# Designs tried in a protein design chat: VHH binders against Uncharacterized HTH-type transcriptional regulator MJ0568. Part 25

Target 1, 125 residues: Uncharacterized HTH-type transcriptional regulator MJ0568, of Methanocaldococcus jannaschii (q57988)
Amino acid sequence: MSQSIEDYLERIYLFIKENNRPIKTTELAKLLNIKPSAVTNMAKKLHRLGYVNYEPYIGITLTEKGIEEAKKILDKHKTIKIFLVEFLGLDEKTASEEACKLEHALSDEILERLKIFMEKFKDKV
Key: E = the ipSAE of ESMFold2; O = the ipSAE of OpenDDE; V2 = 0.75 times the mean of E and O plus 0.25 times the DockQ between their complexes.

## First folded at step 22 (VHH; framework vhh_7yz9_2)

Design l2 (from j1 with Q108D Y109H; at its last look DockQ between E and O 0.01; V2 from the best seeds 0.00; counts 0 for: pae E 15.8 > 2, grease 25.7 > 24.2, placed apart)
Fold by OpenDDE, look of step 22:
Structure l2 (fold): chain B 125 residues (1-125), chain A 120 residues (1-120)
Amino acid sequence: as target 1 above (125 residues)
Amino acid sequence: QWQLVESGGGLVQAGGSLRLSCTASGRTFSDYAMGWYRQTAGNEREWVAFISSGGYTTYADSVKGRFTISRDNAKNTVYLQMNSLKPEDTAVYYCARVGSNFYDEWGDHWGQGTPVTVSS
Protein backbone atom coordinates (compact mmCIF):
# COMPACT_ATOMS: atom_id res chain seq x y z
CA MET B 1 0.00 0.00 0.00
CA SER B 2 1.24 3.42 -0.93
CA GLN B 3 2.07 6.03 1.64
CA SER B 4 -0.50 8.35 0.13
CA ILE B 5 -3.30 5.85 0.51
CA GLU B 6 -2.35 5.17 4.09
CA ASP B 7 -2.30 8.85 4.91
CA TYR B 8 -5.74 9.29 3.45
CA LEU B 9 -7.20 6.39 5.35
CA GLU B 10 -5.65 7.52 8.58
CA ARG B 11 -6.93 11.05 8.23
CA ILE B 12 -10.40 9.92 7.23
CA TYR B 13 -10.55 7.56 10.18
CA LEU B 14 -9.59 10.21 12.66
CA PHE B 15 -12.06 12.69 11.26
CA ILE B 16 -14.96 10.29 11.33
CA LYS B 17 -14.12 9.15 14.81
CA GLU B 18 -14.08 12.71 16.04
CA ASN B 19 -17.06 14.04 14.15
CA ASN B 20 -19.19 10.94 13.64
CA ARG B 21 -20.05 11.82 10.06
CA PRO B 22 -18.67 11.44 6.57
CA ILE B 23 -15.85 13.75 5.62
CA LYS B 24 -16.36 15.98 2.64
CA THR B 25 -13.75 16.15 -0.07
CA THR B 26 -13.17 19.84 0.63
CA GLU B 27 -12.64 19.12 4.29
CA LEU B 28 -10.20 16.37 3.55
CA ALA B 29 -8.37 18.60 1.12
CA LYS B 30 -7.94 21.19 3.81
CA LEU B 31 -6.69 18.67 6.33
CA LEU B 32 -4.17 17.22 3.92
CA ASN B 33 -3.28 20.59 2.45
CA ILE B 34 -3.88 19.47 -1.10
CA LYS B 35 -6.19 20.49 -3.93
CA PRO B 36 -9.79 19.33 -3.76
CA SER B 37 -9.45 17.84 -7.22
CA ALA B 38 -6.67 15.62 -5.98
CA VAL B 39 -8.84 14.44 -3.13
CA THR B 40 -11.67 13.66 -5.49
CA ASN B 41 -9.38 11.57 -7.62
CA MET B 42 -8.05 9.72 -4.64
CA ALA B 43 -11.52 9.21 -3.24
CA LYS B 44 -12.52 7.55 -6.47
CA LYS B 45 -9.46 5.38 -6.34
CA LEU B 46 -10.00 4.41 -2.73
CA HIS B 47 -13.59 3.61 -3.53
CA ARG B 48 -12.55 1.34 -6.36
CA LEU B 49 -10.06 -0.33 -4.09
CA GLY B 50 -12.76 -0.97 -1.52
CA TYR B 51 -11.34 1.18 1.26
CA VAL B 52 -13.96 3.90 1.27
CA ASN B 53 -17.46 4.69 0.24
CA TYR B 54 -17.56 7.86 -1.79
CA GLU B 55 -20.75 9.60 -2.82
CA PRO B 56 -21.07 12.97 -4.52
CA TYR B 57 -21.97 15.85 -2.22
CA ILE B 58 -22.12 13.52 0.77
CA GLY B 59 -18.52 12.68 1.35
CA ILE B 60 -16.31 9.80 2.27
CA THR B 61 -16.78 7.00 4.75
CA LEU B 62 -14.58 4.04 5.48
CA THR B 63 -15.45 0.48 4.72
CA GLU B 64 -14.56 -2.27 7.14
CA LYS B 65 -11.50 -2.84 5.05
CA GLY B 66 -10.60 0.81 5.26
CA ILE B 67 -11.09 0.91 8.99
CA GLU B 68 -8.85 -2.08 9.46
CA GLU B 69 -6.05 -0.53 7.46
CA ALA B 70 -6.41 2.82 9.15
CA LYS B 71 -6.16 1.23 12.57
CA LYS B 72 -3.00 -0.57 11.59
CA ILE B 73 -1.37 2.63 10.49
CA LEU B 74 -2.46 4.43 13.61
CA ASP B 75 -1.08 1.67 15.77
CA LYS B 76 2.26 1.95 14.03
CA HIS B 77 2.27 5.69 14.46
CA LYS B 78 1.44 5.47 18.13
CA THR B 79 4.04 2.83 18.86
CA ILE B 80 6.79 4.56 16.95
CA LYS B 81 5.98 7.90 18.54
CA ILE B 82 6.09 6.44 22.01
CA PHE B 83 9.42 4.84 21.25
CA LEU B 84 10.90 8.06 19.95
CA VAL B 85 9.68 10.08 22.91
CA GLU B 86 10.23 7.68 25.77
CA PHE B 87 13.31 5.86 24.58
CA LEU B 88 15.10 8.32 22.35
CA GLY B 89 14.10 11.51 24.14
CA LEU B 90 12.52 13.30 21.20
CA ASP B 91 9.97 16.01 21.73
CA GLU B 92 6.37 15.24 20.88
CA LYS B 93 6.28 17.25 17.68
CA THR B 94 9.47 15.85 16.22
CA ALA B 95 8.48 12.37 17.27
CA SER B 96 5.12 12.71 15.59
CA GLU B 97 6.68 13.96 12.39
CA GLU B 98 9.16 11.13 12.29
CA ALA B 99 6.50 8.60 13.16
CA CYS B 100 4.44 9.81 10.23
CA LYS B 101 7.32 8.88 7.99
CA LEU B 102 8.35 5.65 9.61
CA GLU B 103 4.86 4.21 9.97
CA HIS B 104 4.74 3.60 6.25
CA ALA B 105 8.04 1.78 6.10
CA LEU B 106 7.91 -0.34 9.23
CA SER B 107 6.84 -3.93 8.69
CA ASP B 108 4.42 -5.68 10.97
CA GLU B 109 7.16 -7.99 12.13
CA ILE B 110 9.45 -5.16 13.12
CA LEU B 111 6.56 -3.40 14.83
CA GLU B 112 5.96 -6.40 17.03
CA ARG B 113 9.60 -6.72 17.85
CA LEU B 114 9.71 -3.06 18.72
CA LYS B 115 6.79 -3.49 21.07
CA ILE B 116 8.53 -6.38 22.74
CA PHE B 117 11.69 -4.35 23.10
CA MET B 118 9.82 -1.44 24.60
CA GLU B 119 8.11 -3.68 27.10
CA LYS B 120 11.35 -5.33 28.07
CA PHE B 121 13.30 -2.15 28.62
CA LYS B 122 10.63 0.28 29.77
CA ASP B 123 11.90 0.18 33.33
CA LYS B 124 15.42 0.96 32.24
CA VAL B 125 14.57 4.27 30.70
CA GLN A 1 -36.51 4.76 -17.49
CA TRP A 2 -36.15 7.21 -14.67
CA GLN A 3 -38.81 9.83 -14.15
CA LEU A 4 -39.21 12.11 -11.17
CA VAL A 5 -42.39 13.82 -10.08
CA GLU A 6 -42.43 16.46 -7.36
CA SER A 7 -45.47 17.40 -5.32
CA GLY A 8 -46.46 19.28 -2.21
CA GLY A 9 -45.68 22.82 -3.24
CA GLY A 10 -47.98 25.72 -2.53
CA LEU A 11 -48.54 28.95 -0.66
CA VAL A 12 -47.55 29.13 2.99
CA GLN A 13 -47.09 31.90 5.51
CA ALA A 14 -43.73 32.78 6.94
CA GLY A 15 -42.92 30.52 9.85
CA GLY A 16 -45.08 27.79 8.40
CA SER A 17 -44.22 24.33 7.24
CA LEU A 18 -44.46 22.39 4.03
CA ARG A 19 -43.56 18.86 3.00
CA LEU A 20 -42.44 18.14 -0.51
CA SER A 21 -42.40 14.71 -2.10
CA CYS A 22 -40.57 13.35 -5.09
CA THR A 23 -41.43 9.96 -6.51
CA ALA A 24 -39.13 8.13 -8.86
CA SER A 25 -40.15 5.56 -11.44
CA GLY A 26 -36.84 3.73 -11.53
CA ARG A 27 -36.32 0.29 -10.02
CA THR A 28 -32.92 1.11 -8.63
CA PHE A 29 -33.99 4.02 -6.47
CA SER A 30 -32.23 2.68 -3.40
CA ASP A 31 -28.90 2.68 -5.19
CA TYR A 32 -28.79 6.42 -5.78
CA ALA A 33 -28.36 9.54 -3.77
CA MET A 34 -31.17 12.02 -4.20
CA GLY A 35 -31.19 15.78 -3.93
CA TRP A 36 -33.47 18.75 -3.63
CA TYR A 37 -32.75 21.96 -5.48
CA ARG A 38 -34.49 25.28 -5.85
CA GLN A 39 -34.53 28.02 -8.43
CA THR A 40 -35.97 31.47 -8.76
CA ALA A 41 -36.62 33.23 -12.03
CA GLY A 42 -33.46 34.66 -13.49
CA ASN A 43 -31.18 32.91 -11.04
CA GLU A 44 -29.13 29.77 -11.08
CA ARG A 45 -30.43 26.61 -9.57
CA GLU A 46 -28.99 25.92 -6.15
CA TRP A 47 -28.82 22.73 -4.19
CA VAL A 48 -30.75 22.51 -0.96
CA ALA A 49 -30.21 19.05 0.45
CA PHE A 50 -28.82 15.63 -0.41
CA ILE A 51 -29.44 12.20 0.93
CA SER A 52 -27.16 9.33 0.09
CA SER A 53 -28.20 5.82 -0.73
CA GLY A 54 -27.06 4.94 2.76
CA GLY A 55 -29.13 7.65 4.37
CA TYR A 56 -26.50 10.25 5.14
CA THR A 57 -27.77 13.78 4.72
CA THR A 58 -26.26 17.16 4.00
CA TYR A 59 -27.80 20.60 3.72
CA ALA A 60 -27.09 24.02 2.39
CA ASP A 61 -26.19 26.45 5.14
CA SER A 62 -29.27 28.51 4.39
CA VAL A 63 -31.62 25.68 5.32
CA LYS A 64 -29.73 23.85 8.06
CA GLY A 65 -31.84 23.29 11.10
CA ARG A 66 -35.04 24.06 9.22
CA PHE A 67 -35.21 21.53 6.41
CA THR A 68 -34.99 17.77 6.63
CA ILE A 69 -34.46 15.45 3.71
CA SER A 70 -35.51 11.83 4.00
CA ARG A 71 -36.32 8.90 1.80
CA ASP A 72 -38.56 5.86 1.66
CA ASN A 73 -37.01 3.30 -0.60
CA ALA A 74 -40.08 1.12 -0.51
CA LYS A 75 -42.04 3.96 -2.06
CA ASN A 76 -39.25 5.24 -4.28
CA THR A 77 -39.82 8.62 -2.71
CA VAL A 78 -37.62 11.37 -1.31
CA TYR A 79 -39.08 14.01 0.97
CA LEU A 80 -38.20 17.53 2.00
CA GLN A 81 -39.72 18.65 5.25
CA MET A 82 -39.50 22.42 5.34
CA ASN A 83 -40.06 24.12 8.68
CA SER A 84 -39.76 27.72 9.75
CA LEU A 85 -40.15 28.84 6.19
CA LYS A 86 -38.98 32.29 5.15
CA PRO A 87 -39.89 34.48 2.21
CA GLU A 88 -36.42 33.90 0.82
CA ASP A 89 -37.30 30.22 0.54
CA THR A 90 -39.74 31.08 -2.23
CA ALA A 91 -38.70 29.18 -5.34
CA VAL A 92 -39.47 26.31 -7.61
CA TYR A 93 -38.18 23.21 -5.95
CA TYR A 94 -36.76 20.35 -7.98
CA CYS A 95 -35.70 16.89 -7.05
CA ALA A 96 -32.96 15.06 -8.86
CA ARG A 97 -31.10 11.82 -8.92
CA VAL A 98 -27.53 12.51 -8.05
CA GLY A 99 -25.20 11.27 -10.71
CA SER A 100 -23.24 8.12 -10.12
CA ASN A 101 -20.10 9.36 -11.81
CA PHE A 102 -18.80 11.05 -8.69
CA TYR A 103 -18.33 14.58 -7.38
CA ASP A 104 -18.77 16.72 -10.47
CA GLU A 105 -22.14 15.39 -11.49
CA TRP A 106 -24.96 17.58 -10.28
CA GLY A 107 -28.09 15.68 -11.27
CA ASP A 108 -28.79 13.36 -14.14
CA HIS A 109 -32.57 13.16 -13.81
CA TRP A 110 -34.89 15.98 -12.86
CA GLY A 111 -38.52 16.48 -12.06
CA GLN A 112 -40.75 19.21 -13.41
CA GLY A 113 -40.55 21.13 -10.17
CA THR A 114 -43.06 22.21 -7.58
CA PRO A 115 -43.53 25.88 -6.69
CA VAL A 116 -43.21 27.07 -3.11
CA THR A 117 -44.32 30.56 -2.15
CA VAL A 118 -43.72 31.90 1.32
CA SER A 119 -45.62 35.07 2.12
CA SER A 120 -44.68 37.59 4.74
Scores: ipSAE 0.006, ipTM 0.245, lowest interface PAE 9.6, mean pLDDT 88
Fold by ESMFold2, look of step 22:
Structure l2 (fold): chain B 125 residues (1-125), chain A 120 residues (1-120)
Amino acid sequence: as target 1 above (125 residues)
Amino acid sequence: QWQLVESGGGLVQAGGSLRLSCTASGRTFSDYAMGWYRQTAGNEREWVAFISSGGYTTYADSVKGRFTISRDNAKNTVYLQMNSLKPEDTAVYYCARVGSNFYDEWGDHWGQGTPVTVSS
């Protein structure tokens, strides 16, 4: 199935952070549950956009631009998860699952406002 | 990498004004919301003002109408104009990047702060 640019960058970032090596296209295809040909096409697109370095025998790594974008996406996940746990009382597992559903839909502006709200009221929950 | 330097604090009489500055060394400054926070001895930091990457501003109720946050993205600088100061505004003022990735602590990078004292 097709995946957004955001899903690609997030998974590449997490893999490299955990494994300290480039991710192969076949590995990324497995993690994203999509066809290897789709990964190859997206890797070329991400390379053109400046988000990744792609080498056939080395695999995929993130550029500085790619790392910064991946961190923004992951910040959405963490912020939503913290809100769901600390402010709405969800258990950690459920909050993580719901954050995954919400993170791609939430605008950057609303995320920033949510962070400010949480800072302002963190001692009131 | 984010380093923040706050300045502009000092001693002022009630009813007076101060302008705080915060200069950031981080890349992508223009992409992030910035906030001002303040802290009195023995208390946790309190949010004061927020400015989004697009320039939208929001204020704590206690400072609304008296404080104005602004930014100059070309200079990587955020300002806090504080008017009609009250003794209750006495605190150390910090600026911070509001957004962070989940690998860093929530509440982001802090500078040394700039102390503001408002005397009666």
Scores: ipSAE 0.000, ipTM 0.142, lowest interface PAE 15.8, mean pLDDT 80
ESMFold2 (binder alone), look of step 22: mean pLDDT 81; pTM 0.825

Design l3 (from g2 with E104Y Y109H; at its last look DockQ between E and O 0.80; V2 from the best seeds 0.00; counts 0 for: pae E 2.6 > 2, grease 27.8 > 24.2)
Fold by OpenDDE, look of step 22:
Structure l3 (fold): chain B 125 residues (1-125), chain A 120 residues (1-120)
Amino acid sequence: as target 1 above (125 residues)
Amino acid sequence: QWQLVESGGGLVQAGGSLRLSCTASGRTFSDYAMGWYRQTAGNEREWVAFISSGGYTTYADSVKGRFTISRDNAKNTVYLQMNSLKPEDTAVYYCARVGSNFYYEWGQHWGQGTPVTVSS
């Protein structure tokens, strides 16, 4: 899955969780700092891929598939961030920025092994 | 949201064996590492064994060579085979998704625990 798709799903998930409503394309555009037209195109694509429901004038919602994927991405981000902050001593901002990069490159298996590592050694940091 | 249910605990004599099971309710079981913890009254919960989504396993030194963690993704179940049990293994054993001690916006993933008592 492309980084762009993952970013969209993550942002949509967070918005819906916070606001309990569909996100408008214009709202998503602002959040991602991109043109509304680009969001519309991506929304259509994500809809075709089965990650979102996109209806003009209503907005974007996540399917179950989209929710699952978004949660996975968020989990990666959070886990990586925690690792960078708590184990490597990075500041929150730098850790978040790095996590945003690494979350798209780290395999699921490595993530789980990282979690295991963190659990094993959390008391030592 | 995930629900975990442990089972298999009980009373066993030293040198005996038990097999614990933990069943998860979620559909994404295969995506997550699982683990077993144990806790005695008045003490902190300690990890016992972990298994990654890909089957990588690791054990606490105190149980290494005696305990075996495994999983059946088709059954959404993680197991802990405990052999050569010792009185010091007496505890309430808990199943969890690895990382449960970290903040998750979508919930905590601990079971109710299953008690294990090893008599001398």
Scores: ipSAE 0.213, ipTM 0.618, lowest interface PAE 1.4, mean pLDDT 89
Fold by ESMFold2, look of step 22:
Structure l3 (fold): chain B 125 residues (1-125), chain A 120 residues (1-120)
Amino acid sequence: as target 1 above (125 residues)
Amino acid sequence: QWQLVESGGGLVQAGGSLRLSCTASGRTFSDYAMGWYRQTAGNEREWVAFISSGGYTTYADSVKGRFTISRDNAKNTVYLQMNSLKPEDTAVYYCARVGSNFYYEWGQHWGQGTPVTVSS
């Protein structure tokens, strides 16, 4: 599994939204199936980039910039998943797995054209 | 939260022209495809034209060649130039981010719309 900045921001966002508290580095490491030391290094990098607030004993939260970026990635994931399920007929689990693979590769322009296509043809599937 | 304000509608004689404007709030306006839709009384809201952030456009068959969608990302504004208007173009016109029907909980909201009446 590739551990990009995007994967970290998406997981942090979803955890905090569901649990209403900071995510600890050990919790994030478990969710991403990576070493806690890798999470700590990335948390420091995300902090320097302005995406997160990081406190070693309290955990990780998102800044406004981090939330905005996480929402973009989640939007890509959901759009691709809906397309795969509703237009291509994949089951939900397979669609979610394929969306994870594709969400980091699609350009914003192509994602937008996919959304346009889905709007134009939603009642013809 | 996104807020959309449509303007520029009114009463016009068949064959006439109108230019609609839609101003969006939101830092990331330039990241999203936008669309114009219209709705007549008793009917479902239908898409009219779409424009991507990069300028790709597409139109419903009923308006192709008569309507032109454009955008000014610096002003967070989308336009619909409506030429050669027909009575069947009479509707309330709305702008929206493309994909609103799939992502209701992401907060994109329909504006009040701008009424267009084309008299014969």
Scores: ipSAE 0.343, ipTM 0.751, lowest interface PAE 2.6, mean pLDDT 85
ESMFold2 (binder alone), look of step 22: mean pLDDT 81; pTM 0.824

Design l4 (from g2 with Y109H; at its last look DockQ between E and O 0.65; V2 from the best seeds 0.00; counts 0 for: pae E 3.5 > 2, unsure alone 64.5 < 65)
Fold by OpenDDE, look of step 22:
Formats: sequence, C-alpha cells, structure tokens
Structure l4 (fold): chain B 125 residues (1-125), chain A 120 residues (1-120)
Amino acid sequence: as target 1 above (125 residues)
Amino acid sequence: QWQLVESGGGLVQAGGSLRLSCTASGRTFSDYAMGWYRQTAGNEREWVAFISSGGYTTYADSVKGRFTISRDNAKNTVYLQMNSLKPEDTAVYYCARVGSNFYEEWGQHWGQGTPVTVSS
C-alpha cells in the first residue's frame, strides 16, 4: 500500500472519530494541504479499492476494511512516536515527524517486536 | 472491546507442570503480540513471557528454560507451558495484549487471571 493511501485513510479515520460524520472532500483537502480535485480522485480510487465509501454530496466514510487499515497505520504511528519520545528522548514534534516517515516502512512483525521491547523495558526509562 | 479469558491454573507440587491458556475475543488476534504476566498480593505485576505475531518469543530470566509461550491464531489462544515449577512461581497469571498500555483509547486488555499455586 502506498504512503499516500495510508495517509488518506488515517486522516479520514481521525476526522470521523472526532466529528462523527463523513468528511467532505474540501475538508480533507485542507487537512492534507492538497487540491480538492486531487482528493476527489483519490476518494474514487479508495472507493474502488474498497477502503472508503465516496458519495459526492455526502462525503467520504470508511468501510470496515478502511477502518481496519487506518487503525493499523495509526497504531504504527503512535507506537513509533511513543518509542521515540519515551525511549529515545525526542521531543513530541520531532518524534511525530519521524513516526510519520517510519510508519510506512516498518513491517508489522517489527512493530510487534518493538512493542514487546517497549513493554519489557518500560520501567527502565 | 477485547475480552481475555485465562484458564489452566491450579495447585501443583514443586517440579510439576501446568499449561495455561488464554482465549481472546475478536478477529484480529493474529495481528497482535500477546503475553503473560504474573502478580502476587502486594507486589507489582511482572511480565513473564511475550510472543509476537510472527512467533518471536522472549522470557523473563526467572522463567527462561522452564516456561514456553505459544499461540494458536486459529483458536485465538495463547498458551503458557510451565515446567519445573517452583514455589516462587506462585502467583495469579494474567494474559494481555502487548502494547495495550500505551493507548488509553484502547483500554487495558487484561483477563481476570488464573491462580497458580506451587507447593514445596
């Protein structure tokens, strides 16, 4: 899965969780700092891929598949961020920026092993 | 959201064996690392063993060589085979999803625990 797709799903998930409604393409465009037309194109693509439901006049919602994927991405981001902050002593902003990069490259297995490591040594930091 | 149910605890003599089981609810069991903790009254809960989604295992020094953690994703179950049990292993054993403590929004995913008593 492309980084772009993952970013979309994550952002959509967060918006819906916070606002409890579909996200408009214009709203998503603002959040991602891209053109609305680009969002529309991606929304159509994500719909075809089964990650979202896209209705032009309603907005974008996540399918179960989309929610699952978004949660995975979010989990990676949060886990990596926590590790960078708590274990490596990075500030929140830098940690978040690095996590945004690493979340797309880290395999699921390595993520789990990282979680294990963090759990084993959480009391040592 | 997740429900964990431990079983298999009981009374056993020193040198004996027990096999603990933990069954998780949900359909995403295979995506998460699982682990066993134990706790005695008045003490902090300590980790015993962890197993990743891919089967990587790690053990506390106190149980290494004696305990074996494993999982059956088809059954949403994680196991703890405890051999050569010692009185020091007496505790309530808890199953948990690894990493759950890092996310408040996910809640704490612990079972009710299963007691293990090892008599000398």
Scores: ipSAE 0.573, ipTM 0.838, lowest interface PAE 0.7, mean pLDDT 91
Fold by ESMFold2, look of step 22:
Structure l4 (fold): chain B 125 residues (1-125), chain A 120 residues (1-120)
Amino acid sequence: as target 1 above (125 residues)
Amino acid sequence: QWQLVESGGGLVQAGGSLRLSCTASGRTFSDYAMGWYRQTAGNEREWVAFISSGGYTTYADSVKGRFTISRDNAKNTVYLQMNSLKPEDTAVYYCARVGSNFYEEWGQHWGQGTPVTVSS
């Protein structure tokens, strides 16, 4: 299991949307089952890239750039999950788990072409 | 909510050309793949051509080499250039955003269509 910038952004986004407060580094570490030092290193990296606001005792929030990137990742997840369920016949839980793995590999252009493929062949499934 | 307005249809002789236009009311047009579809009486609507947000295009076999889809993101417009028209191209042509049928949140929004009649 590898952690990526995309996993962090998506998880931070969903946490804040659900809980309406910053996520603490210890909370994110527990949620991802990794060491707090790994979360701190990634938070600093995300801050340098302009994706998050990070305050050690308050926690992590997303910038506007971070929110937009998280939404793109979530859209990839939804699209891939629908493909896996509707075209490949996976159950929802398995499809969600596999979508989490696949969303990191797909570029925006390939995602759009996947959507086109799904439209072209929707009546043949 | 997006509104789609098709135009450019009409009556044309076989071998002729028409250029269809589809203008979207919406600020995020450039984010989405667009498609042209057509429908004859008593039949299901069939896809004709798709164009991705990045400019990738694909065509139904029946129109490949004769039709060209293009887009102008600054004008929120997608086009279908229809050359070498045949009587079997006679249909009502529709524009739509690709992917809407698979997302509850993004219901597919059809325009009213623009009729095309190709005479022998």
Scores: ipSAE 0.200, ipTM 0.619, lowest interface PAE 3.5, mean pLDDT 84
ESMFold2 (binder alone), look of step 22: mean pLDDT 79; pTM 0.803

Design l5 (from j1 with Y109H; at its last look DockQ between E and O 0.66; V2 from the best seeds 0.00; counts 0 for: pae E 2.8 > 2, unsure alone 61.9 < 65)
Fold by OpenDDE, look of step 22:
Structure l5 (fold): chain B 125 residues (1-125), chain A 120 residues (1-120)
Amino acid sequence: as target 1 above (125 residues)
Amino acid sequence: QWQLVESGGGLVQAGGSLRLSCTASGRTFSDYAMGWYRQTAGNEREWVAFISSGGYTTYADSVKGRFTISRDNAKNTVYLQMNSLKPEDTAVYYCARVGSNFYDEWGQHWGQGTPVTVSS
């Protein structure tokens, strides 16, 4: 999955979780700092891929598939961020920025092993 | 969210064996590392064994060589084979998704636990 797709899904998920409604393309564009037309194109693509439901004038919602993927991405981000902050001593901002990069590159297995490592050594930091 | 149900605990004599099971309700079981913890009254919960989604395992020093963690993704179940049990292993054993303690939004992914009592 492309980084762009992952970012979209994650952002959509967070918005819906916070606002409990579909996200408008214009709203998503603002959040991602991109053109609304680009969002529309991506929304259509994500819809075709089965990650979102896109209805003009209504907005974008996540399918079950989309929710699942969004949660995975979010999990990666959070895990990496926590590791960087709590174990490596990074500040929140830097950790978040690095996590945004690493979340797309880290394999699922390595993520889980990282979680294991963190759990084993959380009391030692 | 995930519901975990532990089972298999009971009373066993020192040197005996038990096999614990933990069944998860979630569909994404295969994507997550799972682990076993144990806790005695008045003490902090301690990790016992972890298994990654890919099958990587690690054990606390106190149980290494005696306990074996495994998983069956088709059954959404993680197991803990406990051999050569000692009285010191007496505790309530809990199953959890590894990392669940890091995120508030995930909630507590613990079952009610299964008690293990090892008599001398």
Scores: ipSAE 0.675, ipTM 0.884, lowest interface PAE 0.6, mean pLDDT 92
Fold by ESMFold2, look of step 22:
Structure l5 (fold): chain B 125 residues (1-125), chain A 120 residues (1-120)
Amino acid sequence: as target 1 above (125 residues)
Amino acid sequence: QWQLVESGGGLVQAGGSLRLSCTASGRTFSDYAMGWYRQTAGNEREWVAFISSGGYTTYADSVKGRFTISRDNAKNTVYLQMNSLKPEDTAVYYCARVGSNFYDEWGQHWGQGTPVTVSS
């Protein structure tokens, strides 16, 4: 999955979890620092792919498929962030920034292996 | 939200065997690496064996050659075959998604565990 799709799903998920309501196109545009028209185009694409429900004037919600994908992306971010902080000694802000860069590149297989590595060597950090 | 139920523990003599089972409720069980951990009173939970979704396995040095981890994704179940048991294997055994020692917020909850006692 492309980095831009992953960023949209992650941000939509976090907003709805925090606010318990659909996210409006304008709100998502602000969060992603892009034009509302770009958000509308991507929302239509995400709808076609089965990740979101999109209704004009109401906003965007995630389907069950979309929620599952967003959770996978957030799991990658958190895993990488913990690795960078706990194993490499980065401060939380730097680790979060670097995790954002790295999360889109890691396959699920490598993420599993990273988690295994972290568990095996926890006591050595 | 995952729920994990461990079973199969009990009292066995040194040299004996037990087979532990752990059943998960999550729909995405087959996507994730799973592990067995054990804990004695006053200590942190320690990993024992891990298995990836693709079947890659690894073991703590103390159990290597004696324990075998396996999984049945159709049943959302992970197993630990424990052979040649020693008194130092006495612990409460837990099943969890790999990474559970590092974060709590994403539905990686610990089950009740299954106690194993190995007598001399």
Scores: ipSAE 0.300, ipTM 0.684, lowest interface PAE 2.8, mean pLDDT 86
ESMFold2 (binder alone), look of step 22: mean pLDDT 78; pTM 0.797

Design l6 (from t2 with D101N Y110H; at its last fold request DockQ between E and O 0.47; V2 from the best seeds 0.00; counts 0 for: pae E 2.1 > 2, unsure alone 61.2 < 65)
Fold by OpenDDE, fold request of step 23:
Structure l6 (fold): chain B 125 residues (1-125), chain A 121 residues (1-121)
Amino acid sequence: as target 1 above (125 residues)
Amino acid sequence: QWQLVESGGGLVQAGGSLRLSCTASGRTFSDYAMGWYRQTAGNEREWVAFISSGGYTTYADSVKGRFTISRDNAKNTVYLQMNSLKPEDTAVYYCARVGSNFIYEEWGQHWGQGTPVTVSS
């Protein structure tokens, strides 16, 4: 899965969780700092791929498949962020920015081993 | 949502062996790392062994070379083979899922009721 797709799914999930309604293409464009036309094109693509339901003038929602992927990405982000803050001493903002990059690069196995490491040494930092 | 049930504990003489089992109720068992902890009265719970979903294992220094952690994903079960047991291994042993989604504060809080192990000298 491309980084771009993952970013869309993650942001859509967070919005819907917070607002309990479909997200408009214009709203998503603002959140991602991109043009609305680009969002529309991606929404159509994600719909074809089965990650979202896109209805013009209504907005974008996540399918079960989309929710599952979004949660995986968010888990990676949270885990990496906590590691950077608690173990490496980064501030919250910098840690979040770095996590947004690293969440797309680590394999599932490496991330899991990171979690194991964190559990082993959580009281020693 | 997850339920863990430990078993296999008991009384054994020093130098003896035990095999602990832990069965999980979740459908996503194969996606999570699992681990064993132990606790004695008046002391904090300490980690003993962890195993990733991919089979990576790690052990506390006190049990290296004597204990072996393994898993059977088809049975949703994690095992702890304990050999060359010592009196200092006496404790209640707990099984846990290692890691959590979204919330770090709930990390490692998926516990069973525990199974007691007593090693006599």
Scores: ipSAE 0.646, ipTM 0.874, lowest interface PAE 0.6, mean pLDDT 92
Fold by ESMFold2, look of step 22:
Structure l6 (fold): chain B 125 residues (1-125), chain A 121 residues (1-121)
Amino acid sequence: as target 1 above (125 residues)
Amino acid sequence: QWQLVESGGGLVQAGGSLRLSCTASGRTFSDYAMGWYRQTAGNEREWVAFISSGGYTTYADSVKGRFTISRDNAKNTVYLQMNSLKPEDTAVYYCARVGSNFIYEEWGQHWGQGTPVTVSS
């Protein structure tokens, strides 16, 4: 999945979890610092891909498929951030920024092997 | 979201064998590395064996050559074949996603009840 799609799904998920309501295209545009028309175009694409429910004026919610994918992205982010902080000694802010970059590039198998490595060696670092 | 049910524990004489099973609920079981852990009274849970989503395996030194971890993604099940059992293997055995002792503590991952294994000398 492309980095743009993953960023949208993650932000939509976090917003709905925190606010318990659909996110409007204008709200998502402000969060991503882009034009509302770009959000509308992506929302239509995410709908075609089966990730979101999109209704003009009401906003965007995630389908079951969309929630599942957003959770996978967040799991990647947390895993990478913990590695960078606990194993490499980065501060939280820098680690979060780097995790955002790395989560889009890392395959599922390599991520899971990173988890194995971290579990085996967390007390030896 | 994930529910884990361990089974297959029991009482066995030293030198014997047991096969543990762990069935997971969830749409994405095949996406995650799984592990077996064990805990004796008064001690923290320790990892025993891990298997990645793609089938890569690794073992704690104390069980290497005696235990074999495997998975069947179609059944959402992970197994631990335990051979040449020793009294030191006596513990409650748990399965979980890799990282449950470290990565997932803050996310409220529930550990199952476990399956007790007792090895008599």
Scores: ipSAE 0.558, ipTM 0.851, lowest interface PAE 1.3, mean pLDDT 88
ESMFold2 (binder alone), look of step 22: mean pLDDT 77; pTM 0.791
OpenDDE, look of step 22: ipSAE 0.536; ipTM 0.814
ESMFold2, fold request of step 23: ipSAE 0.387, 0.387, 0.415; ipTM 0.787, 0.775, 0.799
ESMFold2 (binder alone), fold request of step 23: mean pLDDT 77, 78, 77; pTM 0.787, 0.796, 0.786
OpenDDE, fold request of step 23: ipSAE 0.642, 0.643; ipTM 0.877, 0.878

